# VHH binders against StAR-related lipid transfer protein 4 (Stard4): the designs that were tried, part 9

Target 1, 199 residues: StAR-related lipid transfer protein 4 (Stard4), of Mus musculus (Mouse) (q99jv5)
Amino acid sequence: ASISTKLQNTLIQYHSIKEDEWRVAKKVKDVTVWRKPSEEFNGYLYKAQGVMDDVVNNVIDHIRPGPWRLDWDRLMTSLDVLEHFEENCCVMRYTTAGQLLNIISPREFVDFSYTVGYEEGLLSCGVSVEWSETRPEFVRGYNHPCGWFCVPLKDSPSQSLLTGYIQTDLRGMIPQSAVDTAMASTLANFYSDLRKGLR
Below, E stands for the ipSAE of ESMFold2; O stands for the ipSAE of OpenDDE; V2 stands for 0.75 times the mean of E and O plus 0.25 times the DockQ between their complexes.

## First folded at step 4 (VHH)

Design P18 (framework vhh_8k46_1)
Fold by ESMFold2-Fast, scan of step 4:
Structure P18 (fold): chain B 199 residues (1-199), chain A 127 residues (1-127)
Amino acid sequence: as target 1 above (199 residues)
Amino acid sequence: AVQLQASGGGFVQPGGSLRLSCAASGFTFSSYAMGWFRQAPGKEREFVSAISGSGGSTYYADSVKGRFTISRDNSKNTVYLQMNSLRAEDTATYYCAASWSLKEWLKYYTSGEYDYWGQGTQVTVSS
């Protein structure tokens, strides 16, 4: 589909951004988070990277829309598949918990999602689409192109390298400092939660 | 551990109604399509109804259209089958089943596409 090709190409473009364009936003045990100004909106494109003690297929199966994501992801509170186009391609609606003592109230997102091969691994990517139905408990957020690359480590094929690109407009009247704090923490927590979920 | 617990079966006279429930645990309920299948003595298992993870799409066997209604409550991890205008030929053990909702929609009708199955609840329609 045209949208899946554009999305994939955009994520590959992000993955090709030169190292000196990124600034460290947060570094904790076994994960580094960087950011740079977004070209899509008045916010940041975040990059996170860390090693997983598992093979590519199992890592991506836990991340892509499906039965395993909600079992480990502490931020995500619900996930519905709204439309299925192909085995690796859907529209999903998901919700997130409130953050920073509810300064960031719960959000909902409606995303096109696509999973495809990339080099010797996989890419699972997404982008928000327009959806008319809203739920009063949630503020509708918007994901500009986002995704997760997972490739085997060259000298340790039972381990993989997971690199994420997240570019979220939380919408509403939230101070940028609160957004920045939440995004960096969310990405670091994603890695620690996923590592626990894979065990 | 994954569990699907079907309940609500029983004896009913022709023309009566029953409401079946299937309580789910051990997986992310809203990410799974849910189906109802039935099996009468001496017959193969047949499709009855299915519902997508969001509840936005429903499917029915021709034999039950207009009489049965499938619904789900994702806050309660439960799928329901409201059965009205019951007939003797609806007598069967009714099974609820779960399938990852990313599977092609046409596969909702196929028992082999479902990953998890409940123990069943018996429905008997007789005068």
Scores: ipSAE 0.000, ipTM 0.111, lowest interface PAE 19.2, mean pLDDT 85

Design P19 (framework vhh_8k46_1)
Fold by ESMFold2-Fast, scan of step 4:
Structure P19 (fold): chain B 199 residues (1-199), chain A 127 residues (1-127)
Amino acid sequence: as target 1 above (199 residues)
Amino acid sequence: AVQLQASGGGFVQPGGSLRLSCAASGFTFSRYAMGWFRQAPGKEREFVSAISGSGGSTYYADSVKGRFTISRDNSKNTVYLQMNSLRAEDTATYYCAASFSLEKWLEYYTSGEYDYWGQGTQVTVSS
C-alpha cells in the first residue's frame, strides 16, 4: 500500500531530526518530552523517549490497535476497528477522555494504523483520515503523522527504547496553554501507564 | 472479499464513444482513489485517468485530455470513464484500480500506488 510506505517514511524522517532542533517540553523520571513547530499544521510535533523494562514485541503489542490498549491507557475510552486490511494494518476509530477538568472535551479520531519492522525492532504508526460519520458527544480531532518506535537495548536485552512522535490537532476553541499542558502530560502519562500495564 | 468489475468495453469506430464502468465491493469505496489504466498488446500498462475519493480532484494523461472524463458515484460504489472521440491508439484492455491514500500523498499516475485491480475490459477502435 502506498499510504503505509509514505507514512513509514515520514516517521523515519522525524526520527532523523537533529537533537538541536528539539526543545524540552517536560522532563520527569525516565521520560523526556520535546517539541518543535509542526510542518503539517499550526501546532507542534512532540517527541517522547524512555526505556521500557520489557521486550519490543510485548511493548508494541500493548500500543497497537488490539485487546490490551484499553486495559492500560487512561486517555483512550473506546476503540473500534472500522476497516481491516491486514493483521498489521487497519482503520480504527477511537475516543479520548476529557482533559483538564473538561477544558478539553472528549475527542474522537479516525486513523489509518500500520505496524512494521524497523531495524531490530518495530514501528507502529498512524495518521487521521476523513470519515463522514460523527458522534455528537465527541469533537473530531485530527492526528497528523504519529507513531512509536521500539528497539531493543543491546546492553540490556530484557529492555527496549520507546520513542514516540505525536502531532495532534485537537480542533475546537482551546487555549494554547491548555493544549501545551495536555500534550506534555499525556505523553508522560502514556509512559507511566504503559509501564504499569506491562506488569 | 475485495472486487473491482470493469465493464462497458467493446468494438467502436474511430470518432465513436464508449462509457466504461467499474463496480467496487468489499471496501469503503468513498475512502479510495480510483484510477483507470490501459495496456495494449506488447506494451506496458499506462495511466489514463484518476479521481480522488471525494471526486473533488481529477487527473488525466496528456493523450486523453479533452476526450475522456472520469467520474464516480459513491452511493453506487462505481467509477466511470466516458471516452469520446476514440482513436485507433486507444485500443487496449482497460483496468480500474483502487488506492487507499491521502490526497496529499498519492501519486495518481503510478500503477504501484494502487492496492486493488480489476480484471479489465477490452476496447477496440477499428474501422
Scores: ipSAE 0.311, ipTM 0.666, lowest interface PAE 3.6, mean pLDDT 90

Design P20 (framework vhh_8k46_1)
Fold by ESMFold2-Fast, scan of step 4:
Structure P20 (fold): chain B 199 residues (1-199), chain A 127 residues (1-127)
Amino acid sequence: as target 1 above (199 residues)
Amino acid sequence: AVQLQASGGGFVQPGGSLRLSCAASGRTFSSYAMGWFRQAPGKEREFVSAISRSGGSTYYADSVKGRFTISRDNSKNTVYLQMNSLRAEDTATYYCAASISLEKWLKYSTSGEYDYWGQGTQVTVSS
């Protein structure tokens, strides 16, 4: 199977994981974040879920690679599309800000990105790929399969349900407690920031 | 498909104001991100402003930021461009454009990313 097919199938498998396999990592008013041990690396697969007051297409267009992502995402400091394969498929390079008083220094990721229909909504997914060019100001991190499902809310068609799966190896020498704290907080912040960006 | 009709252009003196309207017909208007571009004689189209499907995000070219305001009314299938403190260099034909970004990355300032275009409305700023 192609990389896009394998990636899509992996995300659909994550979306099918039974509720009892997840443990709550963080819960704030409008977002729940769960995690479970990753089967890809020595870390966690995180799941986040919350309601958006907007339609599926607009929500995903703010998340997928494009000029609007940097307007609302406090963590992401740059985003460059390096290669276009198809209109819904690219390789992108992005950078993230330092975290926890720079205990986690700025990271750089190079991801294959693919957006496809899923049920009555959309899935935008990604996975890190090999890229030879590195920049000395960043540590190269690695995203195992990750993605965002967005589907219309049955009883409120102007609203959508956004579910994310994030599986990031930050690499370097970082205390595990710092990684765990940062991951849960960045997912909760993602929802808060996106909601403001949609308004 | 969607058809776009721009209107509201005309003659105005420097420092004056105009409001442009772009009425959409055809497919559901709320499915499209909308933009305004302008073209002066002999020049390529220049980005002016853009607005997301929900109206929650707006973008402006540096040359118009603080003077122009883009808005939309999905109940009227219309996008607006309020132009204040007009200058001679704002003289151009103004075009509205629509993009369905479901399968494509939307580059709001790139004319090639817009799928549908209106006929344009002329704005002339002179004494």
Scores: ipSAE 0.000, ipTM 0.146, lowest interface PAE 14.3, mean pLDDT 84

Design P21 (framework vhh_gefurulimab)
Fold by ESMFold2-Fast, scan of step 4:
Structure P21 (fold): chain B 199 residues (1-199), chain A 126 residues (1-126)
Amino acid sequence: as target 1 above (199 residues)
Amino acid sequence: EVQLVESGGGLVKPGGSLRLSCAASGFTFSRYAAAWFRQAPGKEREFVSAITSGGSTTYADSVKGRFTISRDNAKNSLYLQMNSLRAEDTAVYYCAASWSLRSYLSYYTPGEYDYWGQGTLVTVSS
């Protein structure tokens, strides 16, 4: 599909943004989160990066749509593959738990997902698409282009470097401070949850 | 229209040299990994060498030290410099390109490549 090519090119463009354009949003042990104003909407493009004690294939297999994602991801409450075009290409619908004592109520997303080779590693990326069916218990959110790059560490072949780009419009009337807090915490939690899931 | 077109094949004597070229068109070549495969008469297609979009190279043990893969993204071209040629190097040589290599081991698998050329024959004989 043409959507897969455009999405992949957009993520590679994000991965090429210069260091001085990013500002630290959160830094905890073993993960750093940065952000910059989004060019897609009135919000932020977030970048997260950290080392995984596992090989690229196993890391990405836990992230892309499939049987393992719900086993470790505390934010994701359901995942349905709606259409499957290829082994590494689908449309999925997923839901997320409420956040910050339900100041952010549960969301629903419908995303095109594509996993492709990148240098000596992999890129798993996604973007929200139009889907007519809605479920009243969820607010439909929108993911602008997002994705996860995973490449082997030069000096440690049993480890990999995981870099994520997330650009989510949660929709609704949510205070910006709540969105900012939730996004930074969600990305830090993603890394800690994934590390536990890989053990 | 996506195309990979090989050239430079021919007849050479053992110990000789030959340079193969592959011209890419219809896609953004600079973003693809590229490789050379070969198929000898009556044999299956085998890996020769690969180069990533970033320029890292990998070689089959049988050609390491004798062959050099390179690319010129400005010219949308892939090259294979073959030195110290042997009779066992006789084969049809194919260039291939892939966006979707899943692991470093994927370079060895023909099924991992998206686009293929039609091949160019290299004959090494006295």
Scores: ipSAE 0.000, ipTM 0.099, lowest interface PAE 19.1, mean pLDDT 85

Design P22 (framework vhh_etentamig_d1)
Fold by ESMFold2-Fast, scan of step 4:
Order: structure tokens, then sequence, then C-alpha cells
Structure P22 (fold): chain B 199 residues (1-199), chain A 125 residues (1-125)
């Protein structure tokens, strides 16, 4: 419960960061991506926000570790639950496809995942943990605290506002410009893919 | 360290009222949805009521709707459950919980990351 409480409090701190601290990284139709220097590592904390044409529970159910994630997420190539503590928390291992003509080779992450109520909606968050078993076909990446807030829209309760905080150390020898390009594009694609995937 | 401490339980006759309190510490109370969950003797836990962090939205199980009122005082980090028109079937240990229950296609998910020690409510003549 210590790790889940600290993780949740960290995400709420991110959600309280003032608007003037963020810089636009990418803006496309129906989603804006911002970033600021991370206080956890030598990289960026990314923020993405957009409206979903669905209710909170269905949106978050498609994002959290579960049966629907791989149906819509173009980046994620596998998802295994390694330990299941409660219905709302687990340790999962997932893999991602290569990016930018394989300048970023496939990655593997091992994350503690936790989903909890937040205001009128939900927060699904995660953070990488150390895991001794490695697979040579993947580079082990590391997620500093990351998460997705989803709350109903006041004037349109069949719609929700989805806000993500992503703080990923891809590791390995990758040019920073490639990392920056991939992260912004990944977040924009996340929204377009999720919108198409919602049942 | 998250701590939730319930109080206010006791013995009451059918038709009576009780007010439960939950003192919260170790987290930013106003930012989190809170719930009341109960467990009757020999039965599994039942979600009773939930309230948004701001207090602007409240939710109730059908079994208690119209009789119970959930509220919170964010300045005191305290959650409340006002129970009116109590029935014998309301007899249970009542737990304060951080988080909320929701349903998705095919499943009921319980998103509680902490619950307190509980307070016993007995409705009997």
Amino acid sequence: as target 1 above (199 residues)
Amino acid sequence: EVQLLESGGGLVQPGGSLRLSCAASGFTFSKYAMSWVRQAPGKGPEWVSGISGSGGSTYYADSVKGRFTISRDNSKNTLYLQMNSLRAEDTAVYYCAKGITYKTSGYTYIYFDYRGQGTLVTVSS
C-alpha cells in the first residue's frame, strides 16, 4: 500500500503543476502534448490531454492492464501480468514495437500498475520496478511515475476528459532528438488509436 | 502513511438513525473519492456509497438509496455517513475506504487502495 499511495500522490502533484510550467511539444487536431524537464531523471515529463467520446469507466478499462489494451494500441506488442495483488493493482511486463525505422529498437517495461478513484473519475497509474529476468530481444526501459486521469465532462456526461502524464527513460544509446520526436508522436497516436478502439 | 479511522457505530432499533465518521490522514483528502463499504456477518463485502473528492457528486447502492447520505468535510479531513430508517439487514461492520467502485463490460472493479478497521452497526430490537 506504500508504493500505491506514493505513486498516487506523485501523479496528483503532476496534475497540480501550473499551466505556465508546460511547453507545447505537439498540437494536432483533438490532442495537445506538452512537456517540462523531469525532476526524476535527465529527460522530460510529458502531458497529453484530449476529449473522449465515451464514459470514464470504459476509457480507463481500455487503458489499464486488461483484455482490451492490445486490441487498439499500435505501440504495445505484448502484455503479461506477472503478479496480481488485487483487482486494482498488479505487476505487468509489456513490450513495445521499434520506432523511427528501428532507430528506437523494441523496448520492454516491468511496471507496478494501480487504478483508483479520483474525484468524479478514475486514475490509472504505473511506475517501473526492478525485475531480474531479461529477454535479449528487448532493451529494458524505465517508466518513472506515469498515469492517466479520466473525468466526466460537466456539460456532456457521455464524454470524458483524458489527461496523461508520461515519464519514460527509453535507455540505451538513442539521440535525444529521436526520443523527443517518438514521445510526442506516441502520445498523439495513443489518442487517435484509443478513439478508434473504444467499443 | 495512509490512515482511516471509523467511529459512530453502535446498537440501534429498526427505524432509528446513526451517523458514522471517518478521520483520514496521510494523503491529500480533498483530491480523492471516498467510499463506505460494509460486511454483514457471514457475507462478503458490499459497496454502500461513494463521494467525489470535491463532494459535488454522490453515489449510492440501491439497497441504501433514499435512506443514507454520504458527505465530507475537506477542511477536517473527515468523511460521514448519515444512516436513517435503519433496517435489520443494515447490520454490518462499516469500513471507510479510499477510492470507488465502478462497473465495466463483464466485470465489477473495486478501486480501493486502503480501508480502515471498521465500526460495528447492529440494528436489532
Scores: ipSAE 0.000, ipTM 0.156, lowest interface PAE 14.2, mean pLDDT 83

Design P23 (framework vhh_etentamig_d1)
Fold by ESMFold2-Fast, scan of step 4:
Structure P23 (fold): chain B 199 residues (1-199), chain A 124 residues (1-124)
Amino acid sequence: as target 1 above (199 residues)
Amino acid sequence: EVQLLESGGGLVQPGGSLRLSCAASGFTFSSYAMSWVRQAPGKGPEWVSGISGRGGSTYYADSVKGRFTISRDNSKNTLYLQMNSLRAEDTAVYYCAKGFTVRYSGWTYYFDYRGQGTLVTVSS
């Protein structure tokens, strides 16, 4: 099987996990974040969900690799598309700002990215890949399968429901409490920042 | 029709240098990452080096880092590999490839296209 097929099937499995397996990690206005122990590594699979006041295509276009991502995402400090396989498929390298007074130093990720139709909406998903070169100013993190489902709201087609699954190994020597705090806050901030960025 | 044509291989003594070229046609060269891949006698293919479409990012296998330099000239649709401080273990057929090898959970994404190759022999 292809990497895109395997990745898509993994995200659909996450989307099918029953409600009672999730524990609330953070709940703020208009966003709920849950988590459960990861089956991929010694950490957590996070789920976030909230309503966007925009159509599916515009929401996903702001999330997938492209020129608009850096305009709104406070965490992402650089994004390079290293190669395009197809219009909806690429390898990208991106970096993130330090967090929690730099207890978590800046990270770098190299991810395969794939966007495909899902029900009446879209799925944009990714996973880290092997990449030999590193930049000394960054710690190389690793994203296990992750992605964003976006589907139209019934009877309100100008709005959409955005559900994310994030499964990040930040690596390095970081206190577990700092990792847990940063992950939940990152997802809540993602929604807040995206809402401000949509035009 | 995608075509990749390598040149520049030959016989060289240890410590010597060679520059490989790859002429590309049939696609928008500047839109794609490019790689050099080699295959030594009796071995499987080994990814050597890669360069982004714009040329802003370059990557190297640990075995060649500091000795080889990948570059491209998008105005000429040409990929280059400058090989310095050559060793006997660098002896291989070198292939130009469109794209990269991607590894994920035991799965690999193969190169879209590969050229005919150019032989590099390092011996005294």
Scores: ipSAE 0.006, ipTM 0.226, lowest interface PAE 10.2, mean pLDDT 84

Design P24 (framework vhh_8ghr_2)
Fold by ESMFold2-Fast, scan of step 4:
Structure P24 (fold): chain B 199 residues (1-199), chain A 125 residues (1-125)
Amino acid sequence: as target 1 above (199 residues)
Amino acid sequence: EVQLVESGGGLVQPGGSLRLSCAASGFTISKYSYIGWVRRAPGKGEELVARISPRSGSTSYADSVKGRFTISADISKNTAYLQMNSLRVEDTAVYYCARGWTIETSGYTYSFDYWGQGTLVTVSS
């Protein structure tokens, strides 16, 4: 199977995981973050969910590799498309800011990214790929399969439900408790920042 | 053949309005990250005044035009528009329609691969 097919199927599998397998990691107004042990590495698969006051296409355009992501995302500090295959498919390199007073130093990731229709909405997903060049100011992190599902709300078509699955190996020597705290907070912040970006 | 053709420029008095059109051919605008409007006045650099993602409707504007200009797209007509209200003498420029995307936050880098010929907008009495 192609990378895009495997990635899409993996995200759909995550989306079908039953509610009782998830444990609440953080719950703030208008967003809930859950996690469960990852089957891919010695860390967690995170799930986040919340309502957006915008239509599916606009929400996903702000998330997928493209012109809007850096306008609102406080964590992402750069985004370069290294290879562009189709409008919906690329390899991107991006960097993230340091976290927790730089206990987690800036990271870089090289991800295959794919956006495809899902039910009446969209799925934008990614997975890290091998890339030989590294930059000394960054630690190369690794994203196991991750993605964002966005579907219209039945009784409010101008609103959408955004569900994310994030499975990041930050690598390096960082206490796991710091990683776990940062991941839950960054997912909650993702929703807050995106909502402001959509205005 | 990829083309962007602007229309709707002209002479207008301060406080007036104009609507610019950008007709795309040789590609489908909904497939691209954005269509932008860039202006250049004599003796000044280029300024990106507005951009839209035609597929999603997402828009952004330069501070100099916020609240006065509105960018829109009609997917069925493969055309983007710039509605300019409350025009000022300093809005006088050649307005270009361009296809492209943004790569980096730092200093906000813009990448355009195709440009229209430009349409002149003159705001004077």
Scores: ipSAE 0.000, ipTM 0.163, lowest interface PAE 13.0, mean pLDDT 84

Design Q01 (from A03 with T28R R98G; framework vhh_7ocj_1; at its last look DockQ between E and O 0.13; V2 from the best seeds 0.00; counts 0 for: pae E 12.2 > 2, placed apart)
Fold by ESMFold2-Fast, scan of step 4:
Structure Q01 (fold): chain B 199 residues (1-199), chain A 125 residues (1-125)
Amino acid sequence: as target 1 above (199 residues)
Amino acid sequence: QVQLVESGGGLVQAGGSLRLSCAASGFRFSSYAMGWYRQAPGKQRELVAAITSGGSTRYGDFVKGRFTISRGNAKNTVYLQMNSLSVEDTAVYYCAAGYTIKYSGGTYEVYFDYWGQGTQVTVSS
């Protein structure tokens, strides 16, 4: 199977995990973040969900690798498309800001990214791949399969439901409490930042 | 545009040797896994050998000890050295390029998404 097929199937499996397997990690107005132990590494699979006051295509266009991501995402400090062979997929390299007074130093990720139709909406997903080039100012982090499902709200077609699955190995020696705190806050901030970024 | 061009196939007598080459272009070669697959008439395509960006190798059971995969990153080329060839090695050999996904504990999987057109290897008795 291709990487895009494997990635799609994995995200759809995550989307089918039963409610009772999740534990609330953070709940603020208009976004809930859950987590469960990851089956891929010694860490967590996070789930976040909230309503966007915009249509699916505009929401996903702001999330997928492209011209608008850096305009709103406070965590992401750079994004380079390294390879672009087919429509709707690429290899991207991106960097993230230090967190918790730099207890978590800036990270670098190299991900295969793919966007595809899902039900009446879209799925934009990614997974880190082996990449030979590294930069010493960054620690190379690793995303296990991750992605964002966006589907129209049934009774409000100008609104959409955004559900994310994030499964990040930050690597290095970081206190687990710092990782846990940063991940939950990052996902809540993702939603508030995206809402401000949508036009 | 990803391009993979195989060469070095042909007719050889049993017990002989061949070296296949695959010239790659259109992508950052050093960061991709490279591999060789083969398909004989009436059979499914099967893995012959694979090499990751970091140099880890894997071989199909039927070729272990006889075939060697290697890569030359400066030349954007992957090679398959085939020794002690038998009639059962007759097949079309395909070059492939793909992605390596790593898991905790150092395990990995390779997904070959890009393929060459193949080169025929025929081993006579």
Scores: ipSAE 0.693, ipTM 0.863, lowest interface PAE 1.1, mean pLDDT 91
Fold by ESMFold2, look of step 5:
Structure Q01 (fold): chain B 199 residues (1-199), chain A 125 residues (1-125)
Amino acid sequence: as target 1 above (199 residues)
Amino acid sequence: QVQLVESGGGLVQAGGSLRLSCAASGFRFSSYAMGWYRQAPGKQRELVAAITSGGSTRYGDFVKGRFTISRGNAKNTVYLQMNSLSVEDTAVYYCAAGYTIKYSGGTYEVYFDYWGQGTQVTVSS
């Protein structure tokens, strides 16, 4: 019944979707991005996967709401925690920079965030919530259930496998092809930027 | 390594003014909330002022309009202008950095993870 339990179960369901249901959207070095039509909105559910040269806890600590996220994530321009329930869950408001020469103008999101154990690793997931305060310099976007699974790589004790599921409705008046290009590129860049942040 | 270095403290007569500065390094300054706390001997640390990444401010009740927090993101520096000082303002003043954590009652509460070593402010009568 709780939002955290439903969110977790939804992400585990996405993580069980078989490989033949996905279509490759982008490959960059050791990162692959796939997509399939979303069942939540008129858009895509994206999957991204790549190996990180760090242990699970440090990788997830750089992704979840916290002091490290803004140091490496160049797309994210601000992060405010609006309500704190426990150390593993909160409501946050964050903003993103303009993309594709500002064809996608800056966005803001208000999300419930939840981090929990998954196998030998962690799942950090989120979903947008209703929040009436808006700011005119941003378009309010909406994240349908999204999350990052991070588990140890069994043959490489200092490495982790990071798998993300992202389905963001950027809202506003944007050509769908621009949305698709931005989403795939943003996910690939996420990995390269995170690797630099983990140094 | 996150570093917060306060300056501008010293001795001032009651009714006088001081401007504190805090130079920050080791993190993306423009994305963090910043604050000033103070601690007098035998007392707990108390909030003086906080400013979010977006520029919203909050002050401790004892400030009563006498102090102003501001930030210069281009210089990675947060400031505290202190006017109309009294003897009860004598304390060590600490710079702090963190992210905005909680919004309640039309305001926000910031929890600070990083602290400077402090600068002494002494107000004589």
Scores: ipSAE 0.010, ipTM 0.330, lowest interface PAE 9.7, mean pLDDT 86
Fold by OpenDDE, look of step 5:
Structure Q01 (fold): chain B 199 residues (1-199), chain A 125 residues (1-125)
Amino acid sequence: as target 1 above (199 residues)
Amino acid sequence: QVQLVESGGGLVQAGGSLRLSCAASGFRFSSYAMGWYRQAPGKQRELVAAITSGGSTRYGDFVKGRFTISRGNAKNTVYLQMNSLSVEDTAVYYCAAGYTIKYSGGTYEVYFDYWGQGTQVTVSS
């Protein structure tokens, strides 16, 4: 699909952004989150990075659409594959739990998802697509091009470097400060939850 | 399985009109962008018209108001009304289905993944 090629190239460009263009948004143990203004919407592009104590294939299998994501990701409350094209390509619908004591109500996303080889590792990426079916109990969010790079550590092949680029428009009426706080926290928690899930 | 079946093509005199139809099945029609492409002998395939699931339309530069794309969700059909046809419009016309990505500022991109077999349109002088 043409969308997969464009998506992959876009993420590669993000991955090539120089370090001095990023500002630290959150730093916790073994995880750093950066942000810069997004070119896609009036918000931020986030960069997250951390080391995972597992091989690339297993890490990505837990992240990509599949049976394991719901087991460990506390933010995700449902996941449905709406359309499957190839082994590594699908359209999925998922919902997220409320955040910040429900200041941010639950969201729904409909995303094209694509997983492909990248260097010695994998890239799992996605972008929201227009979808006519709506559920009034959820606010529809929108993911601009986003994804996760996972490559083996050179000195330790049993470990992987996981780098994410996320730029989500939560939409709705939310104070910007709440959005910023939620995104940074969400990304940090993502790594924490994933590490627990890989055990 | 996804199916796109074109109809309405044929022979028409210059200045005449044709209405192409594309019957879609095997997917949630209302959630997909639909489009028409054409390919003349020895030329590259080019966009004629596209319509998003939300109803936004785009046309090729050569259309110049002569063609109109529309969709009937109730019948899972997309249409191309072609008026003021010229010999240069002779081509195989293909129906396509795909996804829309929206960007900030109201711009969007459509990616087509499904294609029909095509219908021949011939315009005589």
Scores: ipSAE 0.249, ipTM 0.635, lowest interface PAE 1.5, mean pLDDT 92
ESMFold2 (binder alone), look of step 5: mean pLDDT 83; pTM 0.838
ESMFold2, look of step 7: ipSAE 0.000; ipTM 0.239
ESMFold2 (binder alone), look of step 7: mean pLDDT 83; pTM 0.838
OpenDDE, look of step 7: ipSAE 0.020; ipTM 0.275

Design Q02 (from A03 with I101F; framework vhh_7ocj_1)
Fold by ESMFold2-Fast, scan of step 4:
Structure Q02 (fold): chain B 199 residues (1-199), chain A 125 residues (1-125)
Amino acid sequence: as target 1 above (199 residues)
Amino acid sequence: QVQLVESGGGLVQAGGSLRLSCAASGFTFSSYAMGWYRQAPGKQRELVAAITSGGSTRYGDFVKGRFTISRGNAKNTVYLQMNSLSVEDTAVYYCAARYTFKYSGGTYEVYFDYWGQGTQVTVSS
């Protein structure tokens, strides 16, 4: 199978995980964040879910690699599309701000990204790739399969349900409690920032 | 819009030379490995020569010492210099571009390939 097919199938498997396998990590402002131990690495697979007051296409266009992401995402400090293969498929490099008074220093990620139809909505997903160039000001992090499902609400087609799956190896020497705190807060902030960014 | 456009093919007598060019557009040329492949009627497509983004070259045994691949990143072009041509070199020659990356700790290797439409090379005796 192609990387796009494998990645899509992995995200659909995450989306099918039973409710009782998830533990609530954070619940705030109409966003719930859950986690469970990752099958990919010694860390967690996080799930976040909340309602957006916008249609699927506009929500996903603000999330996928492109011109809108840096306008609203407080964590992301740069985003470079390194190569486009198709309109829905690229390799990108992005950086993130330091967190928790720089206990977590700025990170750099290089990800394959793919956006595809899913049921009546869209899935935008990604996974980190090996990349030889490094920048000394950043620690190279690694995203195991991750993605965002967005589907229209049945009785309110101008609204959509956004569900994310994130599993990030921040690498380096970081206290586990700091990683756990940062991940849950990052996902909650993602929703509040996106809601303010949508037009 | 990705395009690879081959040129320089044609009819040549045995012992002659040809230089093929492939003009690339719509992708980051310097990040791709480039290659030349050929396909004779009734045969499978085979690798003639390849050059990495870093400039390392690889050749098929049947052309080593006679053909030379090179690239000009400033012009987004890859070249194949073909010397001492024989009738067995008659084929359609295809330009190819390959982007390679690995993921999952190097467990999986992924290729994205683009192909030109091909240019005919005919060697007469």
Scores: ipSAE 0.492, ipTM 0.745, lowest interface PAE 1.8, mean pLDDT 90

